# Ledger of designs, part 1: VHH binders against Riboflavin biosynthesis protein PYRD, chloroplastic (PYRD)

No score or structure here was measured in a lab: all are predicted.

Target 1, 366 residues: Riboflavin biosynthesis protein PYRD, chloroplastic (PYRD), of Zea mays (Maize) (b6trh4)
Amino acid sequence: PRLAAGALSGRCQAQAAGDLDDAHYMRRCVELARKAAGHTSPNPMVGCVIVRDGRVVGEGFHPKAGQPHAEVFALRDAGNLAENATAYVSLEPCNHYGRTPPCTEALINAKVKEVVVGMTDPNPIVASKGIEKLQGAGISVRVGVEEALCRKLNEAYIHRMLTGKAFATLRATLSMNGIITNQIGKGADQSGGYYSQLMKEYDGVIISSDLAKMSALPLSREAGTNQPLCIIIAQGESSRLHIPSLSQEHASRAIVLADSPVTVEPAGVEVAVFRQIDLESILQLLAQRGLCSVLVDFREAGESFASLLNDFQEDKLVQKVVVEVLPFWLASDGLSNLAFGGSQSFPLKNLELRDVNGSVLLEGYV
Unless a header shows other numbers, all headers, positions and changes below count from the first letter of the chain; Kabat numbers aren't used for antibody chains.
F stands for the ipSAE by ESMFold2-Fast; E and O both for that by ESMFold2, at different seeds; each is averaged over both directions (binder to target, target to binder). V2 = 0.75 x the mean of E and O + 0.25 x the DockQ between their complexes.
Where letters were taken out, [cut] stands.
Atom coordinates printed by the task and the answers are left out, and those that the model quotes come from them; centres of patches stay.

## First folded at step 3 (VHH)

Design a1 (from c1 with T59Y; framework vhh_5c3l_4)
Fold by ESMFold2-Fast, scan of step 3:
Parts: sequence; C-alpha cells; structure tokens
Structure a1 (fold): chain B 366 residues (1-366), chain A 121 residues (1-121)
Amino acid sequence: as target 1 above (366 residues)
Amino acid sequence: QVQLQESGGGLVQPGGSLRLSCAASGFTFSSYAMSWVRQAPGKGLEVVSDISSGGGSTYYADSVKGRFTISRDNAKNTLYLQMNSLKPEDTAVYYCAKDLGYSSTPYFDYRGPGTQVTVSS
C-alpha cells in the first residue's frame, strides 16, 4: 500500500540526512588525523570523533608511532558520554595487541552503540577482523564513509604495507615552453609555500649530490614539522663530498647513498655504498628504515640521476608526480631533451591544478 | 631488517597437540608485541593470537580460544604457540608477525614458507 510506501520514503530521507552527517564527521576525523602529518610513519594517520545526540563529545588522533591510537584519545575526551554514542574512525579499529590493547576492546568497554569506519585495514591479515569483533559484541558497524578521502590520507602507508617500498612522488619544475629547470617558484620553500608543505608531509626527500653541494638541504618552515630525511644520491663522486649547509650537530638529517667509497663532511653523516644504485633498491631500503613516503626532487640532476627514473611507470616505482610550471619562457636552461619515465607514453590520473604564487602546480597519479 | 623464522609444524591427528616456535632477529624483540597468523587452503590470512611485549597480556581469535596458548621468551628472542585439541579446520601455514598495531608490519615480511600444520587422520 501507498501509506506503507510513504513510511519507507520518510525513513530513506532520514537515512540520507544521517549519511550527510556521517560524511561531515568522517571529514573531521581526516582533519584531526592531518595534525599528525609527517610524525606517524611507519604507522598510518588516524582520527576519531565520538558523537552523541548529534553533538561531538570527543575527538582524538594518533600523534606518532608508539603513542595511543586515535580511538583511545577520543574515548578519554568523551568520558562517560561515550556510552551509547557513535564513534567515527578514519581507519578500521585494531583487533590485535600492539604496544597498547586493541582499540576494539576500548570501544566495547566504553559501550559505544555504533562505529562508522572510513576504510578497512589495508593489511590482508587484519582486514575486517576489527569490524567482525565489534559486530560480535553487539555494536553496529558501517564501513566506507568518505572512503576515497581516507585512502588518500594514507596512500603512502597503504603503498608501503602492500609493496614493501616507499611511496614515491616525483617533483619537477618546467618553464612555460617545457624546459626542465633547477629553479623553484618564488616563495615555494617559505612558510605557506607548496614545497615547505611537502617537506612537512614527506618522510624523506631524495636529492642529487650536486644539489646538496650547492643549496641548503630541503626542509619545511611549517610549525611543528618533523623534518624529512635527506637522501643524497652520490653517483661518480670523488673520495670527498662536502655538504656546506649541514652542521655536524645535525649530521643525522642526511644519509648518503654512494656507488663508491666517499668521505662526507660534516662527520657523522651515514654513508651506504652500493655496487649499483637503482631506484627500486633505494625505495625498499627506505621502507625497511620505516619511511612510508619519499619525494624525488628533480633539481641539479644530471643524466645519472635522471636514469634512476627510467621506466618508473612500467616498473611502478613512482606513484605520483608534482610538476611546477614557472611563468617564464626560457631560451635554454636545465635539462634539455633528457627523456625519462619510460619507453611508452602514459596518461596521468586524477589530475589537479592550482595557482601557487604565480606558478601553476600540477599533481597527478601514475 | 626484520627476520622471522617459524618451526615446529607437522602432521598430527585430530585431538593432538603441536608447539610452534618463531626465532626473531633484526629488531629489539622485547620491545614489540608479537602475533601468530595462519592461512588455511583456499582462505585468507587470519590472526590467531597476540602477545604484549612483556608477555603479560594475550589475545586469541574465537576459533582458537581455550585451545591455543601464546607465550614468549625475550631472553631467547623466541615466540611460541602451544596448540591443543587440534581440529582439521586448524590445517594452515602458520606465520609469526611483529607489531601488527595499525598494521605497521607488512604481511609479506613473514619471509619464507612459514610452518605447515596439517591435522588429518
């Protein structure tokens, strides 16, 4: 009957309104998680929001590896208001013992009514196990709210978990007429600039030894930054490499990957010597050291450095590109006609563009 | 680099018992929680049991609770799984894993075949 159909329609409208609220709270979880950008590797960024009677009563995020999870902070913030509340969490709650008890037990003990999950754990060993545990305890679970946003938040963590390699983003600068240049846009490395923001977000940055000799090592000017590890690729270097911008006190901020023995100044900089340097081995080494993400910064890069990026699409070694286009038409500068990227053309996916202080920044996925 | 080597599997009759061992190296074993994970034929990976870094807290999957006991010897960098009252459904390759909290340990880091447990007459 029509009256029964009308009642169902009313319920569907109420559910649609609730789904919009779900998206709102899940976006808040992601905002909270982003406060820990650059601090959590090898762990993911996670945020949690506890809602009771349409009001946020608790918030939390995972600040760094070894610290409590987002759910624990959110539950502490909510106190007794967590009982019969809904918990929103950007990543599936853990159902296994780490350095802290499982978050599923914390949610069960707090007597939450419902858990809304952004994405399931990317590790196939633990995927859906937290959800199953919560459901077994009588807690309602819904999954996939703002899933694309939650996956993008943790794209480097997911990539490292599934491949054993660091997520690699290639950064390059072009003139308006397509000439690869060693310049960076005005203000890009100052507070609020896109490069400064990237240095806050990435665990490491790969640079040429030539860039390290001539320029200050990449760093973020953003507040609260955990500075990236500077991975310096030393191909064909003489027996001595001087990094003038690095003090002996801060030698641990850099590591040199060399194809021959080299003495680095200042003293205390770690040096790893390889018979042959290739990008896959570098990304695997960095993942083993706990880095989830690395930016390959294409400045002062010769043919040997460029050769590390040959076939990066076919070999699946680079996941993302960030290209800055300067508002200049250059007669000749930087690397002219040095091809890299592979033997075949390929499209970039999910291309985004924005104005960054008069330059155009293009971001796309390989 | 993390290295984990499982041993102690074998063929056993239903109702029997086995004790698995995992030798760990390449990290400070006493600082990390450890887990046993299994993969049965034609099925996905399943977390069987977890143990805290000091051994004072344990967790078990409902499928094995009351039958399996996880333990560790931090002086020997070794993780154990005592399996009692084994069922045909326990037939699987068993792997040990480090610090699954937030899945910080990649699943492919079990390295090697694990240890095969077959429960059959």
Scores: ipSAE 0.015, ipTM 0.441, lowest interface PAE 6.7, mean pLDDT 84

Design a12 (from c1 with L100Y T105E; framework vhh_5c3l_4)
Fold by ESMFold2-Fast, scan of step 3:
Structure a12 (fold): chain B 366 residues (1-366), chain A 121 residues (1-121)
Amino acid sequence: as target 1 above (366 residues)
Amino acid sequence: QVQLQESGGGLVQPGGSLRLSCAASGFTFSSYAMSWVRQAPGKGLEVVSDISSGGGSTTYADSVKGRFTISRDNAKNTLYLQMNSLKPEDTAVYYCAKDYGYSSEPYFDYRGPGTQVTVSS
């Protein structure tokens, strides 16, 4: 009697505290999901935590497209403790066969009592279908815990789903006096550097043919990286383009998008010829190839490359900017500035700044 | 369920003008580049003009430069083609198409039923 009464009182207190703990467990789902950064496209990053009597009994995340979803790993980890437990998941469980079986069926078969969802599926055709399936099976569902954090985690996935285009971030480096520079901060492309970390996170990187000819192709130095696809823009190139840093065995690391026929060395590099190259067509092509996110790296960029970005705000082609400011004052010698992107000034949203080894990194949304 | 519906075609004399319209539904119109494509009797498809999703960039076939103007109204989900100084060679069925985004050959995943333009004396 006392034990039963104590259990009921503890349950009521645990339920009141559970409203605050929901945020904690959902943040843990996001932490788990981030372990798969750079590996999941075209799928979203998802984490799942199974909680029984205020204790985490299972954890999982979606590691890669084609592999089981976060819910499946979390349920396997929990085993029989998943029965009558609460499952926290950062994204609505799927209710249809995609690359893997439906997660709604896995949760139902495990006999979970409740599912707490961070955000609904961004596809309006399928939104709430997973929630409806779970509710129809007698499972309690709550939605919207840490929703903003869950949406930020998957901003590129959401953008691709809604627009059919890759999420694009413009990266540029400036001197203290606002002059465009083709350098990046010392150590930025080494392990732990911001550029190395970006190369781990982004599915692709768009670069000029001039950068490809004179520099090593962008890559991450972070352990376990799925290296980004290098998209090389060849505007006005002659009949031959040599990429000296690329070996034939690694030809699949790059594609060349050209406005005229071009022979690429090394052999084996894919070439796509366009009647006219524009950023919108590039972003649609990349989305069709399964890329959710792309970094436009503004280095060794001539007038033609810059022209791709002239109307990026009006055309809604760039969602985010990352500007590195180096601790140099440069003499003006006719170098261009970043006075493109719109015919009128526009504000940046959610501006963040970070010290990156003596340089300032500025990030903002268009 | 992408739907495109062209209108504004007809019979016109050489040197005349026509304005074509295309009503779009079933997709987020403001997020896609759009094209006008034509097919003359006994010929293949020709891309006449392209416009970016926001309207900031346009292209034209050499055959129509200086005579045709493409525009869009994203609030109304409508694409336009203003055709001036029409020539007999402009006689064709004109199609509204969602831009394929890439390819040396005009590949359109979606196009409307078309509107006939006949330029004849």
Scores: ipSAE 0.000, ipTM 0.148, lowest interface PAE 16.8, mean pLDDT 82

Design a13 (from c1 with S31D Y107W; framework vhh_5c3l_4)
Fold by ESMFold2-Fast, scan of step 3:
Order: C-alpha cells, then structure tokens, then sequence
Structure a13 (fold): chain B 366 residues (1-366), chain A 121 residues (1-121)
C-alpha cells in the first residue's frame, strides 16, 4: 500500500468503536453482577464477559460468598475460546488465595490477551496488585471503563472495606407539609414496589421496637430474595418484648439490640445488650457480621430512635437518604419533622426524584 | 473476635535471616488463606506472600521471591514467614492478615499490631 492519509481517520474510528464496545461490555458485566443482588455480602457484586473477535464467548457473575468468582464462571463458559480473547470484569481480578484460587492465575492460564477492568479493588492494601500481576504476565490491562457505574454497583461494599462500618441509608415518609408519617405509600411493599426492591437489595433493616410490635417485619416480595436481617432497636423496653409476626422457626430473621436485659418472644431471637446504644456501634457490629448495607427505616420511631440520627452527617454514619412524600396535608401529631442529622445545614448530592404511584420518592447522597 | 499476634522481628545485618510467627485466634484458622503484609517507612502497604488454607499453594511478591518462604501449622493456629538474604529495603513493619482483597473482609479488622524488622549494619 501507498498513501497512509485514509488510514489515520480509519484508526480514529476504530478506536472510537473500541471505546464504545468497552462501555457496552462493561455495562453487561454490571447487569450480570446485579443478578446476585442481596446474595453476595460480605463479597462484592462482580460480573465478567469474555469477548473474542467482537463476540461474547463467555459470561459469568459471582453468585454468593464462598462460591467461585465471576472470572471463573466466564472462563468456564468460554472454554478454549478464552485464549487470545479480551476479558471484561467490573472489579479488579483478585491476586490472593481465599476460598478459591486467584482469578489472575485463572486468566493467565487461559491465555487471555487483554483484561479491561471497571474499578480497582477498594482495599488499599491490595489495590492494583491484580493489575500488576496480569501486566507482569504479558497481558494488556486497561482500567476505568464505566468506573462510576461499577463503583455505584458496589458502593456499600466499598464503604465497608474503607470504614469497617455498614453503608447506611435513611428511609422516611413525609406529608406534603413536611410532617413525619408512619405510612408507606400505596403498593410500595408489594412486588415491584420501591420498598420491596429495597428489602431485596439491603442486607439488613433497622427498625424501632414499636414497629416490630405492631407490624409484620420488613421483607421483600421480589422473586429470589435473600431476606434482610431485621435489627430491632429496643431502648427503654420492659423486661419482655413480643414480636407477634415472628414465629419461633423464623427467629433467626431478627436480632434485638437493647439497652437493658430483655426476654424476647418468640424464643430463639438473638439479643445483644449495650449500656448505651449508638448508631456507630450498631454499624460496626453489623459490618463485623458481614453486612455491607443497612436501611434505617424511620417508622413508629420515637425520640430515642431519632436521637440515634442526631449527628449522622457530621459523624458520617448515613451515606444516603430516601424520602417518600405522600400527596397529603396532615395535622401535626408530635414528632413532626426530620430535624436531625447535623448541627448545621448540608447539601445533598446527586438528588433524584421519581413518581411512585402518586407519591414522590426523593433519593440523595449525604 | 479475630485476633492476630506477630512476633520474631528485630535488628539484623544485610544477608541475615529472621523467622516471623503469627498466632491466630477467634476463627477457624484452617478454613482461611493467610497473608504477610509489610509497610516500609514512608511507603504504602505491600502484600509480601499468601498461603492457601491447606498450605499447598503459595504466592510471593517479586521483591521477595526466592528469599522468603511462607508456611503454616493448622494444628497450632500459627502462620510463619522465613526471611533469608535480608536487604536494607526489607526494613518494614510486618503484619499478619486474613481475608485480603475480593474476600471482602476489611483487612484492618483482621491484621495484627505488626512486628518491626530492621535491616542495617
């Protein structure tokens, strides 16, 4: 061939098409990872896609802690087609023995030519070590494709790894005039409702003892749900606490955190007694038990429960708020608004709103 | 809860040897892979070596490969690091750790207080 002028624009178009393909395959990794929502804690959600000659030849995701990683399933699916292929993975491949061999070794042994990584491992001690291992074996590595999406997928996992505390989201319901209500909007806790979806996604839900006495314990109506642990805060309770909606067979669905000794009915419910209950200690305890995320559900919540949230912004104990606004104007009935969170006003970030059966759902980051 | 206690550090001359030990309690030691991690003065953390739960598989950082040997005694709940041909650049605090990386347990909750290794003449 002679003149190379046409080749320059062709190379730019080929690179742009490659960048578009990268984003497409990385979004597919995230879709695969989400199939395991609610099942992976304390492990992250991870997906992997193996591509050869512009075609997906293998797919995998990490289904549950203790089971093989996404890369292993994707490589098994691809078989011999993994050789000289590109592996897309939403989280940096592990370079350490856990309950399974390092994924870096699996990728090297499969002779992949390139690995495209969504985000590096959030654990600072191991960050970039998997990437370095792959590069040292002659494998091309590119990092940061759809990084924001990959980080959002694992925001609770990242938070737990960096802080040793569970990621906390505050959920509350207000009337149009800002009055706290103990209602959840119509259909919210039914299949497809926002509350049902939250119960599928979150590892635990923190509720007041008054809510536990009056209502069925929070649960998801979504198919395939690993139900959240119900953490019941028992401040100032008498010597007995009865949870009428809970059978003895399902006692493991709940734990009671109390500020004094209490006997829980049904029998078999775990009780932890503290001299003083504070949100930071609760979040540390839950993280130690392997929970990455918890929803603080502000219903039937008195002043004692509200006091757990007094300085949540300054103390960095709540990362996200989900506020449902009902289309009602209500008269005040005591604890009238959400006047806690910090000694000074603070902005919320990435505020989103949506209509949920005539109510407005507001979501924002602290 | 999980407790890890390192020992065996000290001052050694270049070319010398040290053997580090880590006593583990509060978990089923034989079910978990273990790691040695170090932090040199003014530098970040570096994973030195990993060992599988049964001891049959090991990995090493390129900086220590051929000089260091990781091993474990599951009957004694003890992890070891044999360090040979020590160099001044091996000077660091050495930490015993479990549940690194993808296994999703915060490493700082499952590391010991560390043992100081100083290599100088």
Amino acid sequence: as target 1 above (366 residues)
Amino acid sequence: QVQLQESGGGLVQPGGSLRLSCAASGFTFSDYAMSWVRQAPGKGLEVVSDISSGGGSTTYADSVKGRFTISRDNAKNTLYLQMNSLKPEDTAVYYCAKDLGYSSTPWFDYRGPGTQVTVSS
Scores: ipSAE 0.014, ipTM 0.403, lowest interface PAE 7.1, mean pLDDT 85

Design a14 (from c1 with S104L Y107L; framework vhh_5c3l_4)
Fold by ESMFold2-Fast, scan of step 3:
Structure a14 (fold): chain B 366 residues (1-366), chain A 121 residues (1-121)
Amino acid sequence: as target 1 above (366 residues)
Amino acid sequence: QVQLQESGGGLVQPGGSLRLSCAASGFTFSSYAMSWVRQAPGKGLEVVSDISSGGGSTTYADSVKGRFTISRDNAKNTLYLQMNSLKPEDTAVYYCAKDLGYSLTPLFDYRGPGTQVTVSS
């Protein structure tokens, strides 16, 4: 796939003359794409904007796997005004038939004069092929406008494509003095709270069986949410597991991954039994089921659950950490901290912090 | 779960023909687009051909246009690739793949084990 004409790095820079306009329309593509957050897996989030004579004449985004791509909706919206226009798209147009015809053919048939691409397809078998087809049809192509923003939008999709594993984020809550707590900050799981927003964005959430027995299963309070799959890790459980917060009607919201046979109440919950449970196998299984992203929620987690995370940095199994620090100091009779992750200390990249209702939320990349 | 099994590969001389088959199970075959992907020795993966869920639309790589024909039988859950006028450059392992979204993802467990095609005099 590295058979595109010219160097990729040269195409990543917007031209001085059109720099502000290109960036503006590409940011609009990303805004459109985000309307589908939580709904598109295993597909990426994609937005498209069609511009003619300095005016937006069409907009579209990919709303859900199985539905038309962003380019198709944008072209339908533009109609005849797409002819001799510029199409901005946050991800390289496809050049293969999926559930819909190739978007490259749609753009060629609409007779657009130029396509501006945020990022090339991360799949090695298709990378640059869409760009090459457009160029072969006489369409001008520029690549790399707002590339960092476009990559961040689809970081989980990219990770799954490159590794065959779900993108994993570790979430934990600490006291000010570094003690692990099983609580989430006040308001965090309510509408507008950070945890509620994470549940909208992530395809799945991995929790301990102890959390599933004691608390309501994680869910988003945000409107229009496609609720995450709850992956319940049952290590050393007895022959029966009761999930009191789950109704039989909603049994499909959860799956149980167990190291021994277990009967789950309510009926209808899927159970997979493994000889040995390890994080890598879990992440591969979830990717095979079409999940791009999963949150590992460290609550009511025993030593067995913690052991899944012992070498997450060295094994490259966790990509991001989200740590909430509550504004209190806890008394403790022993050590209870996040001392796992690797045998050596490691830096976090692109660290961000914000105030969430009096708590501090820290987000960083491994 | 999803299972794909390719067959029909072998050794053939230049100008010869082969017909590849892919038996699919574990999903509603008629609801998904299907693809043939190949990997030649010392080269990366190449998408050879795609076919829509109903078989009404197909695409082909420029390297195989006019020589290869993709088809499907939804009643038998089977995908086919008819390969005519084979060239030494067509030597590769051929994989059957289900469309897993915007991009094909034959690197995931949903691709079959592949069938070897060798074109040699």
Scores: ipSAE 0.012, ipTM 0.404, lowest interface PAE 8.7, mean pLDDT 85

Design a15 (from c1 with S31D A33W; framework vhh_5c3l_4)
Fold by ESMFold2-Fast, scan of step 3:
Structure a15 (fold): chain B 366 residues (1-366), chain A 121 residues (1-121)
Amino acid sequence: as target 1 above (366 residues)
Amino acid sequence: QVQLQESGGGLVQPGGSLRLSCAASGFTFSDYWMSWVRQAPGKGLEVVSDISSGGGSTTYADSVKGRFTISRDNAKNTLYLQMNSLKPEDTAVYYCAKDLGYSSTPYFDYRGPGTQVTVSS
């Protein structure tokens, strides 16, 4: 197609184009941030793009805790082109002094003209301090572009910052007639499957000792995965627990939380013994160990494991539910269902459903 | 083995003072930023104060600024928190933490078992 004979110019056209492009560049920040999925905890996932004259001149993301922030990588990539440019960042630039200068100072020193922020820092004590610092240096700041997308990216980080507990998602598989099963849909745990994707995204996965004895430990088949820590709940176990799918060389991949002393095979698996195991204490312990997110993988576990999930809605211990419904009708000697969560019925928010290889995947927030 | 051990917690009246100490061992204490972090019942973790490896830079949460003072003695491998003008809102378990963070999100390698501070009338 042929270009128009004359070009339109002017502040109104340039500003309107910039407003439309804001969402595009912010979505690019989120795409960049997602490259670090599973690698950043306890830090957030953050992406940054530097734009000058309608072109991306620098990109960056925060790859791992202890590494430079997204803004630093984006500014290094842009070099001198960062001067008088617009920086898009999915999370408010830090204003905290640590071993390195705050990202606010890096943006000021690079002489950027404007910063567009997806969301403010979730900690209300420090929220807007980075924005105020940038504005005080004469930099224009706009906030809230694709805010919902940016908040969803870091929902576990936000939750941990506000509560001191890991973000917990309950996962279960049901038949069409509502019977809990230890099976997951065909292909779900293979590369590209929903379960494989969950294992890439979550810092840890909580399973029963019964599941650990019978099945391979949960893991992602996705390339570049930082495998989740497997938290094995050992209630009422005998003095020995054998995890046949775990080698001694990979013993650090698992931790056993037990209500009585137990010797784990293979050797080298950490064991923490509690007088009584409860979900709140587990989520606090995991947050203290640097985990932001945990998947509670519920597979037809005993009554003791199910009891960890009693009143999870009222106690605010589970934030999200992921239920897979398999396309079959299961015969059973009795009804086995998800009869925990609260003493009263409660609605789920932002319910989404999708087809995953002939199964239905339901996702909702508590 | 890396160890952090807090002491100095207890029951105190509003307006009172307490001095928390944290004894560090198993790492080169003088190389690391150190933090005091607290958790009130039913609340999340709050970073109270940070101090640089040499002690030249400090930060404080707005809730404690002007009332609390963080300090360190690198020769004794000890971190301190002087808490003045204590309020019921300061009631929490206080943790000593080794801090690798350089952003608004601190990253703690190690955390002590904590010491209980109760401010009540």
Scores: ipSAE 0.000, ipTM 0.174, lowest interface PAE 17.4, mean pLDDT 82

Design a16 (from c1 with S57Y T59Y; framework vhh_5c3l_4)
Fold by ESMFold2-Fast, scan of step 3:
Structure a16 (fold): chain B 366 residues (1-366), chain A 121 residues (1-121)
Amino acid sequence: as target 1 above (366 residues)
Amino acid sequence: QVQLQESGGGLVQPGGSLRLSCAASGFTFSSYAMSWVRQAPGKGLEVVSDISSGGGYTYYADSVKGRFTISRDNAKNTLYLQMNSLKPEDTAVYYCAKDLGYSSTPYFDYRGPGTQVTVSS
C-alpha cells in the first residue's frame, strides 16, 4: 500500500508542476499582450508563447487592429520548432476570416501538438468554435489557465462585445475625510504615475467643459503611448466655448459633445450636438467609433456632469471605480458629495488598494 | 450611415437552391471582411460564412461546408451566398454583417434586416 501511495503522490506532484508551468507561460502571454496596451481597440490584447521541451521557442502579440494576430507572430518566431510544440494563447484562436487568415488554420498547418487557452471568445456565436476546430484536427486543447488574469486583461473588449457600449471607469479624488477635490495626487500625471498609466491604457477620457477650459487636456507621459480621445461634455454652455489647450496640437485628439449649438475656439475640433446628453448614448457612440474603454474623470464637475452618473450601477453604465484618497484633512466640503450611482447602496467587488506616492489608490468593480 | 440590405430568400423544397444577395452602402465595402449570419427559429445566431476584403480567403461553418459558397463583387458593393442542397435545418433568417477587423467577433450593429429562408416539403 505504501508503494501505491507513493505512486499516487508522485503523479499529483507531476500534475502540480505541469499546472505551474502552464500558469507561468500564460502569465508570459499576458505580459506580451500588455506591450500593445492602448493600441489594439477595437480588437483585444492577445499574447502567444510556443513551448517545446520546456523552453520558449516562439513569442508574439497582437500589436494593432489590422495587423497579424499573436499566434501568427509566435509561429513565425518559432519556425519549424512549432511542430509538435505546445502553443499558449491568452484568448481562444479565431476560426474565421477577416483581414488575416484564421489562427486555427495557422496552428493546424504548423502541426502544433497542443494549444492551451486562457479564455474562450466572449462572443457567444463564435465561443468554442476555434477550440472545436483545433480538436477536430487532432490537436489537444486545454482551457482556463489563468482565466481571471486573461479576462481582466480584456475586460473592456469583453464588455463592448457583450453590450455594444464602452467599458466605463469612474475616477475621482477625495480628501481623507471624504471631500471631493479637483486635484490629483503629486506625481500622478508624471511618467510612472497612476493617472499617466490610465491615460495610456484607456481609449478615451470624458471630462467636463469646465475642466477643459482651465486645464491642459489629459495625456499620458508613458513611452509609446497612443493618447486617449478626449471627450468634452458641454452642458449649458453659451454659443462660444474657448478651450486654450486645443490651440496647438490637440484639436484632432478631442471631440465636444454639446446639448446646444456651440462654436469651439480654436477651430478644428469635432462638435456633436445632442438634444439631450446621457451617459448611455455617449458610451454607445464611443463603442460605434471603435473605443472599448473610457475613463470618466470627475474633476471640475458640477451637478449637470454628476447627473450623467445617476443610477450608473442600476443601469450598468459604470463597471469600475478608481478613487484616489489624498493625505489631507479638509476643513470644509467645498464640492458636492459622490452621492450618485444608484437609488440604494451597493457593494464594490474585488477591491484593491495601493500606495501611489503617499496617496491611497482604491479600485473596485461595480 | 452603414446600410446593408439582404434579398433572395424564399420557400424551397429540400435539395433545392437559393442565391442570397446583400447590397452594402455607407462604408468602403472593399476594405472590410463580410459575413453571413443566420438565426433559426428558437436558436441563437450562427456564423455561416466569412469572406476577406479581397475575396482571397473564405470560411464556412461545418454545417454548410461543401453546400454553400460565399462570394463578393467589390465593384458593385454586393455580397453573395449561393446555397445548394438545402436541408430543413437551414431554415432561418439570414443576415449580412460587416466585420470590424477581429475575425472571430463580427459587429452585429452593422447587420441588415435579414431575409427569410424556409426549406419545407
Scores: ipSAE 0.013, ipTM 0.321, lowest interface PAE 8.6, mean pLDDT 83

Design a17 (from c1 with S52Y S57D; framework vhh_5c3l_4)
Fold by ESMFold2-Fast, scan of step 3:
Structure a17 (fold): chain B 366 residues (1-366), chain A 121 residues (1-121)
Amino acid sequence: as target 1 above (366 residues)
Amino acid sequence: QVQLQESGGGLVQPGGSLRLSCAASGFTFSSYAMSWVRQAPGKGLEVVSDIYSGGGDTTYADSVKGRFTISRDNAKNTLYLQMNSLKPEDTAVYYCAKDLGYSSTPYFDYRGPGTQVTVSS
């Protein structure tokens, strides 16, 4: 016998249980989508799960630009079991005739009963059109399950869609006493290290020409990676720039952005010349190249990126900051602190910290 | 270096047919969706058709549905557009495009120089 009874109806309790199942399946969509990390730009990462009678009967994700959408793979996997089933999808199904076959038509033809959407299309002109198409065909649609998780998955895609610029993250390494260093933490660039994982996730990485002349170009050591484009900023360079770590057969892995005409060795490296290099023009150019995300890698000690980053908060050019703090105290040799970003102090939002092999990694949004 | 080269355009009478071809090089053709886009005199670009990397899934603009057929030969790195029942309003430069777009936002990574199609007024 219970001390109290009848506070909530059985229907209210059943709905709460169903909402937990929705979150579970939507999180599975995000897990599936993450399998394509680094391979989808300029497209979003999307996963789809088809559920019938409380069981997953089909799964799919969008693996690469030019390949079918997540819904198509999930429907093929489910076959006839898709009929009268519920489809979970992390991004609103497409209804646009000029891109790929509309996923709304595929869901309608498979006779699914319900579609659960994580987030609507970030383009406000077409947002809800896919949902309206499904509803017009008699399919029940629910929206906003695990929406924050789905938006975080595609934050760079959304940013590029809304601004026409690449999503930029500033990365830097500091000692415990705030001294900028060109070192990164122990194991950070090895498989499983945070830097290696960033190289897998980001479409491009911005480095100085000085770093490119002296060190191997950044790359991921994670299995199955699509290596980032290396964007080399050549400020004040002479008419010739040699990148000794880059072979001619891999010239397409790098692009040089210069403030004066320069001939790059190896041959075949693309060069874009600006009268004056500014971060906004760089981010627009990279978006036009199909990049959704770029890491501004502030690895060298000194002033090489300071002028590009002076007003990044006011100009809304950097969206995220990743700062590694090494567990040692360095003797100062006159290295500057990260004293750029805006004319006024500003808070970082959604600050997270984690231990990365004895260093502290701080991540926050501008 | 990505290269796309269209051919097969020309002058045709209303109700006639043309077959456009696009020869692709410098990228893994079989890995990308491809599109035909057109630009009529004094107008913007219109996407007329899209085809998935494997060739099984196609879309068409409402203006060309039932009249145009897109196809591809991945072994030859070639994209085709069969145009039947041509109308004066189909007069345009037709471009082959490597298509990286998703959902609602068209994005063409590269476009060829185009081929002119003129349908008698």
Scores: ipSAE 0.000, ipTM 0.344, lowest interface PAE 11.1, mean pLDDT 82

